# Miniprotein binders against q9h3h3, part 153

Target 1, 235 residues: q9h3h3
Amino acid sequence: EDGFTAEHLAAEAMAADMDPWLVFDARTTPATELDAWLAKYPPSQVTRYGDPGSPNSEPVGWIAVYGQGYSPNSGDVQGLQAAWEALQTSGRPITPGTLRQLAITHHVLSGKWLMHLAPGFKLDHAWAGIARAVVEGQLQVAKVSPRAKEGGRQVICVYTDDFTDRLGVLEADSAIRAAGIKCLLTYKPDVYTYLGIYRANRWHLCPTLYESRFQLGGSARGSRVLDRANNVELT
Short names: E, the ipSAE of ESMFold2; O, the ipSAE of OpenDDE; V2, 0.75 times the mean of E and O plus 0.25 times the DockQ between their complexes.

## First folded at step 13 (miniprotein)

Design gB6 (at its last look DockQ between E and O 0.79; V2 from the best seeds 0.74)
Fold by ESMFold2, look of step 13:
Structure gB6 (fold): chain B 235 residues (1-235), chain A 103 residues (1-103)
Amino acid sequence: as target 1 above (235 residues)
Amino acid sequence: GSRELRKEVRELILKAWLLVFKAMELADKGDVSEAIQVLREAADLFQEAAKLAQKAGDPELAIKALEMAAWVLEYIARMLERQGKPDEAKQAKERAEQIKEKE
């Protein structure tokens, strides 16, 4: 995505993080309640600010589902940011290996598969499939943005706990495809978000680590996955 | 009315985050003094958003906005330390701690 657009989307996400979230938490809520919850809060109808006629009366930053295995851990984000700032002034080269090592050192290892969909039935159906996969234990945690403005797209984020664990990231892609998702997926480690590093950056870093494309023809995996940093197909 | 005030709070918060990202870019280019000026504006916007959130009956958002203002002041402090201005850095850190204590 373009640098200007990416920065505005990142700022919107940071602002949304600060608002209340609508959460289905499988750790404390029976799975049998999921379908009613999905019907009450379709992401195409949940509004950012609690507009008249929406199912929510208060602002909502995110709609989320937590799986039974979800263990919240953002790591040492402030230490990561301070170390990054020190490296920028050190004169040392900034490379993808540098970012990887910072993320490991500060335990900021989470990342997410992203998909962008227009509001409507397709978005609500995709979200429902992802939410079921989370509650059933195939995925750990996912969130979807509410509807903010007419004509805008919404984003579904499916998290993994360690972007350096390639097999775990690929297993999450497979679970997303098994849930019936056919759109383009991109994978971004959270470390890039916390450091404000987007597509158009002076270090030529690639914040999109993987790209997944649905593959017709009945492949057991259902996708082709490209490693964007090394330009290597993994499937 | 109340809906418009809730939107105004969120618009201030969005603007504050855009300024934070702009300041990061300025610092990357070596324009550290300008980055600090932009960060002071971002901290002010977060504090203004906190005041409006209280007025709108949203104390949780007000607390989060003050936490972000404190975070920005800590960022300013780190930049001042790198400029060799430890007394100014200490003042920014103390302001950040005062904000955190009232949360």
Scores: ipSAE 0.666, ipTM 0.868, lowest interface PAE 0.9, mean pLDDT 87
Fold by OpenDDE base, look of step 13:
Structure gB6 (fold): chain B 235 residues (1-235), chain A 103 residues (1-103)
Amino acid sequence: as target 1 above (235 residues)
Amino acid sequence: GSRELRKEVRELILKAWLLVFKAMELADKGDVSEAIQVLREAADLFQEAAKLAQKAGDPELAIKALEMAAWVLEYIARMLERQGKPDEAKQAKERAEQIKEKE
């Protein structure tokens, strides 16, 4: 995919997290201002480094929308990392179950649906649909990467509070589909990113827990969700 | 100018993160000594990025870069402790603390 290693994408994401974000916060800003904000900062035009002629003059790490119910909680990431390092040293078998237990123990439970889209109208339209769903309370929080390189895909991330809550993960998929998104979605826990499980690893752990494919005329959800760890369809 | 310095800062930060992830890969393979060496380079790049960010008039980014340098040094310290090198681990921790005191 797109010539960048999973490591490069992760490094770019971490570097982006250090830069300022363009945020629409529905807790403090009226929902009626969303359309004007979307028109001012279309993701396909916002540039990572504040290029001349872009809507932003300064670097932007992410464009984000916070819903009314959004509460940031990162859990104990340092404790998680220490426990992970201890497990690696122990030589014990590491499974998806092991990672789930570590995540629960350290309260690092956030995860996200990911979609990759080329810059342009389709991306901006998809983002507008997601942003509206967040402001309307169907989703809690979402972010989109700004335009970095010519021809590079941009990523939209739609978060859920708990990757272990299968129903919550499926509800978020349904809300994304209801917003008119028809592309492939992949779900990744944040714990996998914090532990560096985004590449080929010696334990053969897949960083993607779920895959959602759009389905015409199918179930009320408009998608087919696959549990990739167990290779089982959930819908 | 300031714009050029800001670009250089971000290039250093990106390089530092690439080194962190490379070091994690090396550690996963059992190449802990090489991982520590790569992490030392990452910590140095974050410190350099912080110095350039200050010169560029971006103190917030400078602080974040120092925080990441300290975090990398603490990660090195934990690796050294597991290698049975407590004195080197202590030196890495002390250096991390000195960075945090400057924030």
Scores: ipSAE 0.776, ipTM 0.937, lowest interface PAE 0.4, mean pLDDT 89
ESMFold2 (binder alone), look of step 13: mean pLDDT 87; pTM 0.867

Design pC1 (at its last look DockQ between E and O 0.02; V2 from the best seeds 0.00; counts 0 for: pae E 17.2 > 1.5, placed apart)
Fold by ESMFold2, look of step 13:
Structure pC1 (fold): chain B 235 residues (1-235), chain A 86 residues (1-86)
Amino acid sequence: as target 1 above (235 residues)
Amino acid sequence: STEELIERVEELVEEILELLFEARKLAREGAPLEEIEELIERAEELLEEAEELAKRAGVPPKQIEFMREWVEEMLRRVREAIERAK
């Protein structure tokens, strides 16, 4: 008997979004305070619900770092969702190009590189490198999930502001690699998330736009990036 | 749940890719063929599990085929590395 359903997982996602976030905001906090903040709140020790012995006594939905130039703009998500409903009943084909156009029309252009790591030193070290890159201006904004009670893998999300800007997405990948990250990265535009389009979807869409593999010895950028939609290597 | 199954599939794919990356590295270094083949065999076992879970999660067959073809491409590159090191 499973204890989770799709409705239960959606409710947990909403609760995480609504729970407090632990934020280092470079726009209002001096960069010299970053190392102390990282030491106080390692993501492997910050618990989702404030377990005894953790550095947080209250629930934490996400741990985030905002860069100096971060300006939040999710776009017209409500208009996007309405247009998506209309598109599904219209008889027009639903393709990656259709999703791209919908995202452009409603200004929902953000996306994210994702990495999944087990709790521990490797996760905390990776997060620290990403956080420093954000504060130093090589990346714009990142977040990491807190530790779950079961101790499963945690996710680091590194955001970019425009998934249609291929150069910008690849530059973010390079900055992640320069921070010493060697694990698999996948890139997902936020439009797929807002519309609830996952890998298992009826439209046969692939919500992963790019994947990145570490490749220090074979590439000047330090990674090999595959375009999943066209099955071509970009690097 | 379907979301839990999809997460498991993604974990298996990550494990598969780590195994194949290591196999390719060992092949380039000239490691014993049996050591490389053990990694390949394990990756193939995980691929079968990933495909079974993806089917149970309701992943469309075309998307399952994309996953398989991508893993098969990585396997081909491992075999190319083995040939180059001969």
Scores: ipSAE 0.000, ipTM 0.108, lowest interface PAE 17.2, mean pLDDT 80
Fold by ESMFold2-Fast, scan of step 15:
Structure pC1 (fold): chain B 235 residues (1-235), chain A 86 residues (1-86)
Amino acid sequence: as target 1 above (235 residues)
Amino acid sequence: STEELIERVEELVEEILELLFEARKLAREGAPLEEIEELIERAEELLEEAEELAKRAGVPPKQIEFMREWVEEMLRRVREAIERAK
């Protein structure tokens, strides 16, 4: 947040992506093994760089669950970055629509719902709920950060394959709520991450497209979703 | 100009996105097939226009191909929603 540069945040994210992941892959592993795997690797206890007292002695970048139908496609990230540099040089206005066009023409379409929770029972319980939803087919794929050396909140990321598919994004929110999640959720397209667009960027772009807040007993969806760019409630 | 062509392609993509969102919403609600097909047909017309303008603007063939693939995948989701609603 405040006190860190975009470069620092990008470097941390890159290091986590490059380090080994602990994965439950429903494409090759029976669903009956999930509960044992979750008990072995609770995210509040898995340490970022390993520790003899934790489940891992070696570095772990992410703890992930892949759904049965998961088929990763990151698109043409190199082409996206080159086009972004050319666009900045062109002097053309840079808007959300401009980034959406770049994402489409380079097939960099994935995005994610984010939730931030303190290490402990509530984090582990939330992750277990999300993991079960992924293995049961209500969500496509998810990951959670390990416990950082410095402490602080951990993040659960629940991915959708196309951020331009608004109904698909809203379906994922509904599935997260059905899994018992009540905390604040925010949705960010991966195109913003690949281009290094974080909070307080020079183009005044909001990298968060949607915000979801839990709604008790009101609607069928169990949440209120806000379009952050237009400041309009969608549900 | 090349800039005007690119701007028009971006406008067409936004219009396609709106049409396909409406088509998928209608499909999920079990609306008449004729109504959904009209939206699909219009989106396909705009895609062909966007492809031609992108080509004239010198957009690499691979990027135009990704744009078509994106529309085709969204159309697949519309068709899937139609089948699930039956």
Scores: ipSAE 0.767, ipTM 0.922, lowest interface PAE 0.8, mean pLDDT 88
Fold by OpenDDE base, look of step 13:
Structure pC1 (fold): chain B 235 residues (1-235), chain A 86 residues (1-86)
Amino acid sequence: as target 1 above (235 residues)
Amino acid sequence: STEELIERVEELVEEILELLFEARKLAREGAPLEEIEELIERAEELLEEAEELAKRAGVPPKQIEFMREWVEEMLRRVREAIERAK
């Protein structure tokens, strides 16, 4: 995938972040209402711009589920960006370690497991599994992109609070696998998004820290997780 | 309405992306600088409009800043492509 395509998709995702979200908030809504909400707003039918005949009449940026323990904390994104600009101006080498330190310093530690699925039953079923896991407290927060006019794959994002907590990242992978999801997963820190570090960036930084592949007949995790930075299997 | 403003911001962001894509393509193809600069200037104008609308819509400042920074980074890449083609 051309680095520009990844940037384009990131910009579209940013635009989507500004549009209204369809949210199920488990903090305020009984868990017993989740199934009705999922049936009302299946991601494969919810359209980005509220097309005629869709469940939504208005534009929708994301469909999201918030767990009981969800607390939005974005850290100091402005301070992060200022420090990043200063770093670029300094001419110092930029490494994954540098980005990790910037993220820690500014408390921008969120990251997400990503899965891309074609619109349809498999997507809706995967989303239902994730949404249930969030409401049951196995995951904190997740979102899924609505159906685009041109079609294409929709993305499910499952967040973790700290991309530097390897155990927490692996626990989220396990919960996703327990929800019945078997597709490829990639883990990306949000700091990479905030700094405009996409595929084929000028620093040759890989924005994906981890990759999870489903494993048949394996251990309780049901996946193999690769640390891409070190090219080491963690499971 | 706030929703209408957000929709307009998204439309502008999409247009900016298209302009920057074209500008980068033209730069790689060695098109005349003037043609690329017109696209850049238009993208910058649309960014300013998008930011003002986003502010009016109550979009969080951090998201607006992120949008700007992303566009600026893309513009920088277009300029770098121009310099590589000289």
Scores: ipSAE 0.006, ipTM 0.208, lowest interface PAE 11.2, mean pLDDT 83
ESMFold2 (binder alone), look of step 13: mean pLDDT 86; pTM 0.836
OpenDDE base, second read of step 16: ipSAE 0.000; ipTM 0.209

Design pC10 (at its last look DockQ between E and O 0.10; V2 from the best seeds 0.00; counts 0 for: pae E 17.4 > 1.5, placed apart)
Fold by ESMFold2, look of step 13:
Structure pC10 (fold): chain B 235 residues (1-235), chain A 86 residues (1-86)
Amino acid sequence: as target 1 above (235 residues)
Amino acid sequence: STEELIERVEELVEEILELLFEARKLAREGAPLEEIEELIERAEELLEEAEELAKRAGVPPKQIEFIRYWVEELLRRVREAIERAK
């Protein structure tokens, strides 16, 4: 079941943050240039290391599109981390609600939808749809991993600016589905990353906040979105 | 070389995910528990190998933890499918 598989090129994709990125920045580049850029740099052909015959001659860590309204703001990460250490000393229970409140207090609210696709036309077409949605203002920022391994899956990340804004997260899911994407999506707040909270953590926290499943019942383009923390459907 | 190690890690991660997808499919079909658990055990062995190779390749610890996070999430879904089939 393609929509249930949450495959990730995690080790390679995460290591790629330190290498150069290929960026289409709508804040400085006319939207009419997007289609040519997408045709020049399809993610299934942009290689991680700049292999001969690739459209890129140098290593690429990520391929990204920034929307016209993109305003990077990580919030008060230092204050968040200090409050986290104090909380651990306090002896109070650590819960998803506690982390949510810390994130709100320190304005560390960003998060992202994740999806995985094999290299090829399907990946390139999905990325093109996402990139157009970003340039048109339906989404704010997205990135996709380059091809590092033939036959391996690649990841598209679609960012939102506030994981507590359920309407905003659901609107991003809807925009992703409107681009024709039918696979499983998972949503992760950045607060978990900044605090170093992993799946096997001693507090039993799950870094996945939402899951989105596409309905395959004919012509429907809807999503079924589950809030993992409360086991409630949002849609 | 570092490139060979990274390529091997990616290959292991893909194999792990394929094993867990198959385990979930078998669980939904009501296959014998022993068959499902063998796939899970194999995936867990490959995860340990992938984490060690990622460390040798110089992958940052937080990114190695992300790999484990996704594998454990898939394991949870497989175990839920097993319980439903009982």
Scores: ipSAE 0.000, ipTM 0.108, lowest interface PAE 17.4, mean pLDDT 78
Fold by OpenDDE base, look of step 13:
Parts: C-alpha cells; sequence; structure tokens
Structure pC10 (fold): chain B 235 residues (1-235), chain A 86 residues (1-86)
C-alpha cells in the first residue's frame, strides 16, 4: 500500500469523525436496550451517506458504543503536533522511542485494536459481541465504520486508554477474543495517526505495535500476541 | 444545517486530498512548477474554506487542527517531491 493511500484513508477517517455518530451510551441508556439498538443499526446495513433503504437516512461517520467507564481524553494533541514539527526540523533521528516519549509528554496515550471485516453477518455478529463486552464493562469504548458505497471492508476499533500499558492492551485482546472474534487484530497508537505515520512512512516506522492471531487450544487468552517492535511473542 | 455544513467539509477534504495527490504525482513526473503550484494554491484555498465551515458547524477545534495538520504534512511532501525533481 502506497504511503499516500494510507494518508488518504486517514483523511477519510478524519472526515468520518466529523459526521454524526450513531452512539449507544451505556452511561445513559439501559443495557437491556442494546439488543434492540444492534438490531436497528447493524453495521453491515448502516451506510456512510444514508443511502435509500438503509437504517440511517442521514450520513453516519461511525457507529459507536460507550461503556460505563468511558471518559474521553485526547491529551494535548496540539502540543504533540508542534513538538513533532520541531523534531522534524531539528534533523534528530526519529525512532519508536521518540514517538513514545512525545506521546507520554503530551498525554496522547490512547490506542486501538483494529479488525477489518467484509460487510455481512460475520461483521454484525462481531460488532454485537464487542458492543456487549463494552456495555458489560470488559471494554471501554468501540466503534465500527459504516458500509461504504464500494462495499469495501469495514473496520472495528476497540480502544484502550494507554498504549504504553502492555497489560491493558493484552486484556483488551483477551476481551475481544472472549467475545468470539477470531480474525487478525492489529494494535495502533493514536499518536501514530495524529502524526501521519502510516505504512511506508519516510521514517520506516511500523505503525502497528502489536499483532494478535487467534490460536485454537489451551491458552486462556485464545490468541498469540506479537510485539512488532521487538519481534517478540508476549503471550 | 449543521449536517449540510459537515457534508460540505467532507467534500472539501476529499477534493484537497485529490489535488495534493495529483500535485505529488506531477512533481514526481517532473511537471512544470507552475502547474503544481496551481494545485497547491487551490488546496490551500479549499482548506481555509473547510476550516471556516467546520467552525460554523461546531466541529471541535482539535479536529479542525488535525485537518490542517494533515494537509500541511501532505503539502510538505509535495514540496519535497518538487525539490527532488530539480
Amino acid sequence: as target 1 above (235 residues)
Amino acid sequence: STEELIERVEELVEEILELLFEARKLAREGAPLEEIEELIERAEELLEEAEELAKRAGVPPKQIEFIRYWVEELLRRVREAIERAK
């Protein structure tokens, strides 16, 4: 994937973040209403622009579920960006450690497990499992992209508060697996998105910190998690 | 409506991306500087429009700042491509 394609997709994702969201907020809505909401707005049928016959008549950027413990904290993104520009101008080497330090300094620590699924029953079932896990407090927040006109893969994002907390990242993977999801998962810090660090970036930085593969049998986690930076299995 | 404004912002962002993609392509192909600069100038104009519409739509300032940051980063890459073709 050309680095520019990744940038284009990121800009599309940012544009989607500006559109109205379909949200189930467990802080204000009884958990007993979740099943009806999921049935009303299956992500495979919710369309990006509110196509005729879709459950939504208006554009939808994301479908999201907020857990009881969800608290939006974006940190100092402006300060992060300024520091990043200054770093680039300095000509100093840029490493994953540099980005981690910038993220910590500016409190931009959120990250997400990503899964890509084709539109259909499997996507809707996966989303229902994640949404339930969020409402039950096993996960904090998740979102799924609506169906695009071109029928491409939809993405489910499951967030964690701190990409530097390895245990929290692994716990989220375990919760996703417990929800019945067996596909490949990749974990990306939001700081990488905010700084425009995608695949094939000029710094040769891998934007994926962790990869989770489903494993049949014996381990309580049901997955193998690879630290991509160190090429070490954590699980 | 707020929704109509957001839709327009999205359209503008898409147009900006297309322009910058084309500009980068032209720069790599060694196209005349004037042709690339026209695309850059148009992208900058559209960015300003998008930001104003986003503000009017009540888009959080941080999200608007992100759009600008991304556009500026892409512009920088276009300029770097121009310099490499020289």
Scores: ipSAE 0.000, ipTM 0.224, lowest interface PAE 11.2, mean pLDDT 83
ESMFold2 (binder alone), look of step 13: mean pLDDT 85; pTM 0.820

Design pC11 (at its last look DockQ between E and O 0.01; V2 from the best seeds 0.00; counts 0 for: pae E 15.6 > 1.5, placed apart)
Fold by OpenDDE base, look of step 13:
Structure pC11 (fold): chain B 235 residues (1-235), chain A 86 residues (1-86)
Amino acid sequence: as target 1 above (235 residues)
Amino acid sequence: STEELIERVEELVEEILELLFEARKLAREGAPLEEIEELIERAEELLEEAEELAKRAGVPPKQIEFIRRWVEELLRRVREAIERAK
């Protein structure tokens, strides 16, 4: 994928963050209502702009599920951005280590497992599995993109609080796999998004820290996780 | 309505991205600087409009800042492409 295409998709995702969300909040809504909510708003049928005949009449940026332990913490994004601009101006080398340190310093530590699925039953089933895992407390928060007019792939994002906590990232992968998800997963820190670091960036930084592939048999985790930065299997 | 404003912001962001994509393409193809600069200027104007609409819609400042920063990074890449084509 052309680096510019990745940037375009990320800008669309940022624009979608500004639109109203369809949210199931497990902190305020009984878990027994989840199935009815999932049936009412299947991601494959919820449209980005509220097309005629869709479950939504108004634009929807994301469909999201918040777990009982969910607490939004974005850290100091403004400070991060200022520090990033200063770093670029300094002409100092920029490495994954540099970005990690910036993220830590400004407490911008969130990251997400990403999966891309075509609209349809498989997507809706995957989302239902993830949503249940969130409500049951195995995951903290997840969101899925609504159906685009072009019928392209939809993305499910499963968040973790700290991309530097390797164990937490791996636990989330395990929970996703336990929910029945078998597709390829990629893990991206939010700091990379906030700093505009996408595929084919000028610094040659890979925005994907981890890759998870489903594995049949034997391992309790059901996946192989690759550390992309070090090219080492973690499982 | 707030929803209408947000929709308009999204439309503007899409237009900005299209303009910058075209600008980058033209820069790589060695198009005249004036043609590229027209697209850049238009993208900057649309960014300002998008930010104002987003503010009116009650979009959190941090989200608005993300859009700006992204556009600025894309603009920088277009400028770098221009310099490489000289």
Scores: ipSAE 0.000, ipTM 0.208, lowest interface PAE 12.3, mean pLDDT 83
Fold by ESMFold2, look of step 13:
Structure pC11 (fold): chain B 235 residues (1-235), chain A 86 residues (1-86)
Amino acid sequence: as target 1 above (235 residues)
Amino acid sequence: STEELIERVEELVEEILELLFEARKLAREGAPLEEIEELIERAEELLEEAEELAKRAGVPPKQIEFIRRWVEELLRRVREAIERAK
């Protein structure tokens, strides 16, 4: 039953990636059109499968904004997955250092800050702030999940291009906080996502590399960031 | 406290959005114009209150302006829905 659940979740994630996305692309669309686009497609109202009364009539996998500097490069994902399979049969220990090296070797360096919010204005407001930061150039790319039929939390993903660049990851955290976001943020390198490594995994790996907590009057960035592997405050 | 003021601003903006999406729904269904206009007028009153509280709470001026422009765009879309239903 546990195996069915994991395979079911992987299949649902793949389906969302393969369904149409609603995209505001600052590389081809004037910034002055952003407000109208956000009003047309609030993530609390855009439905996963095009429910009656929603702004979309067809399935939507993700709602995304691309910044002017966005240059997609997912790296050698297929080679990464093949090397991962070989590593599992090798008998060598699987550690966070092993995964870091695989990611570097195959140039799969992207990662993302994640936040989970219930449907409603808080979600829509947070998304609008992030989308503005992307269009204004403080962030490169972000996406948000659409509304599920039965409700539940939705996720905003704010991408960075290199999880090994700690300062770049912290700068993205600061830009998110400057957009007025106060909720818990967690950072997950894409290598874990491509390999299907979630919180509950048989290798006891922690796919969350950093946590960011909002703190009034704390750091200059307004947040407290912890390195999850070492339980060390970075700010 | 500042935290309480920010929470109130967020609640007011949520109410505004609920009112405007209900107004759009009623417009699409051909409901009486007076009913739709009451929702619009209420939303406009709440926006004024939300902007005042956000200013007192120290919300950045550009963020306050973005909220106002976003609500105004939603209002425009509601009025378009009213015209289409005619």
Scores: ipSAE 0.000, ipTM 0.218, lowest interface PAE 15.6, mean pLDDT 81
ESMFold2 (binder alone), look of step 13: mean pLDDT 85; pTM 0.819

Design pC12 (at its last look DockQ between E and O 0.01; V2 from the best seeds 0.00; counts 0 for: pae E 20.7 > 1.5, placed apart)
Fold by ESMFold2, look of step 13:
Structure pC12 (fold): chain B 235 residues (1-235), chain A 86 residues (1-86)
Amino acid sequence: as target 1 above (235 residues)
Amino acid sequence: STEELIERVEELVEEILELLFEARKLAREGAPLEEIEELIERAEELLEEAEELAKRAGVPPKTIEFIREWVEELLRRVREAIERAK
């Protein structure tokens, strides 16, 4: 009844990407202004379509923080998509390895740690910690979804620049944990997003590459990380 | 005991990750090569110990193989970071 499908979710994601974003850009905005900005736009109160009583009067697709070192580099997405179409018609097997090589060839290497939280203090607190980590340089860029009218869980995305760099991905996990985040994290390479490959896909590809679970007294990153493709714990 | 061996393996893997994380950080920051190599050498020693203890603890061979491959990949990236800093 809710009507959400893979096609519906993709269309909503595209619309959110095209609507205005609320951005704190450390490259152009003094770090001392961050706390005021966070207080003005808590993700639990910023509504997707500018509901009455919210701090925003216009639609907001995403709330984002760009670090001082953030350099947009989506890679050759159009070439990636063309090569993906050719691969599907070629008769070659479609495997995680071929996806990985396709991403490398077209330099579409970014990925993201994801966390899902209900609206409220925990979400706003987690976002504030992530935003500070970005502005302080431990992370490069993060975004959080606005409050939906239905009041469902919201998502924080913390990006890394190279999903094939396991050390860099684990470094980001550690920085997220250092910001006080204790919930489940899942990691998805952007190549899956750009190709429209979701959890229930016909190729049986696993878009979630890693899971991170907080563990007191664990690794230096304070977490236990599982490689979902091989079902092997990395920590 | 088997439980004690498994706990030790987990400690060793965690220490290996910390050493490699620090080594890559130092490599990207352009730290002296000898400082980075000391961390790498220690991580390699701990990997050998972890594999030995994991075998004694009955850890499945596939899991041991993956841990080794994963640590070797991290080592390769640290060494690449050293080369790029040159």
Scores: ipSAE 0.000, ipTM 0.096, lowest interface PAE 20.7, mean pLDDT 80
Fold by OpenDDE base, look of step 13:
Structure pC12 (fold): chain B 235 residues (1-235), chain A 86 residues (1-86)
Amino acid sequence: as target 1 above (235 residues)
Amino acid sequence: STEELIERVEELVEEILELLFEARKLAREGAPLEEIEELIERAEELLEEAEELAKRAGVPPKTIEFIREWVEELLRRVREAIERAK
């Protein structure tokens, strides 16, 4: 189940990146307007193509919320891709460490916690919690996919600025859990998306660096976070 | 299910990547054109299948277009590698 969500989310993310976004920007819009915006554009009702009766008449790629501290920095994606091609040509072994170094060298350090939810109240409630956390400054930026015609799962992406900053990744997990989200979370660096490294890739690279499972009565964070690369629990 | 179709699309995209990377490798190594063309043809077939399955899965047209554009860019790079090896 979790496989297609990455590549499809990457391709959909890139294609959806080309469609208009419904954005709440906390830098320019008062926080007091968030509830009205959430009510106007519930993710379960916003349709990918602007279906009749949807709150959107035009195609929507993503619904997004930008926090006060949000600064878009994509790094040198073109340089990253060129270096990746050169690396593949060299026949050198490709490891998670290699990708990490490429990411650092080209300043492509963003990553995201991903959650998949069925359309409906639970999705809209989860999104509202995340959006509030972003506007309140607990998270930097998040987006959610619009509803597809076939009613498949929608994805919420919660970004962090640096996938190599383990503490920042864990802080975002904590903020997501504090927002009331209890589903499985997976963390994926954007560099893996940009390089086309998805599940079952030829290099056997796991595109998921971290996995967060909700834990009742556990640590103050309310989750158990697994480092998949090292198979070590971080919490 | 839609989820199963999506998983299949991912598998196809991965296979396309593998084929085109191999094609580019062979091109750089000066392999026979026929061998490279077989990989390209297979990748194009898989792309068509992936697009069809993606449409059936309700994947947005722009996402499908993106996959196509990405594959086409990889194909362009394979072709460039062939021309450089002549």
Scores: ipSAE 0.000, ipTM 0.198, lowest interface PAE 12.0, mean pLDDT 84
ESMFold2 (binder alone), look of step 13: mean pLDDT 85; pTM 0.822

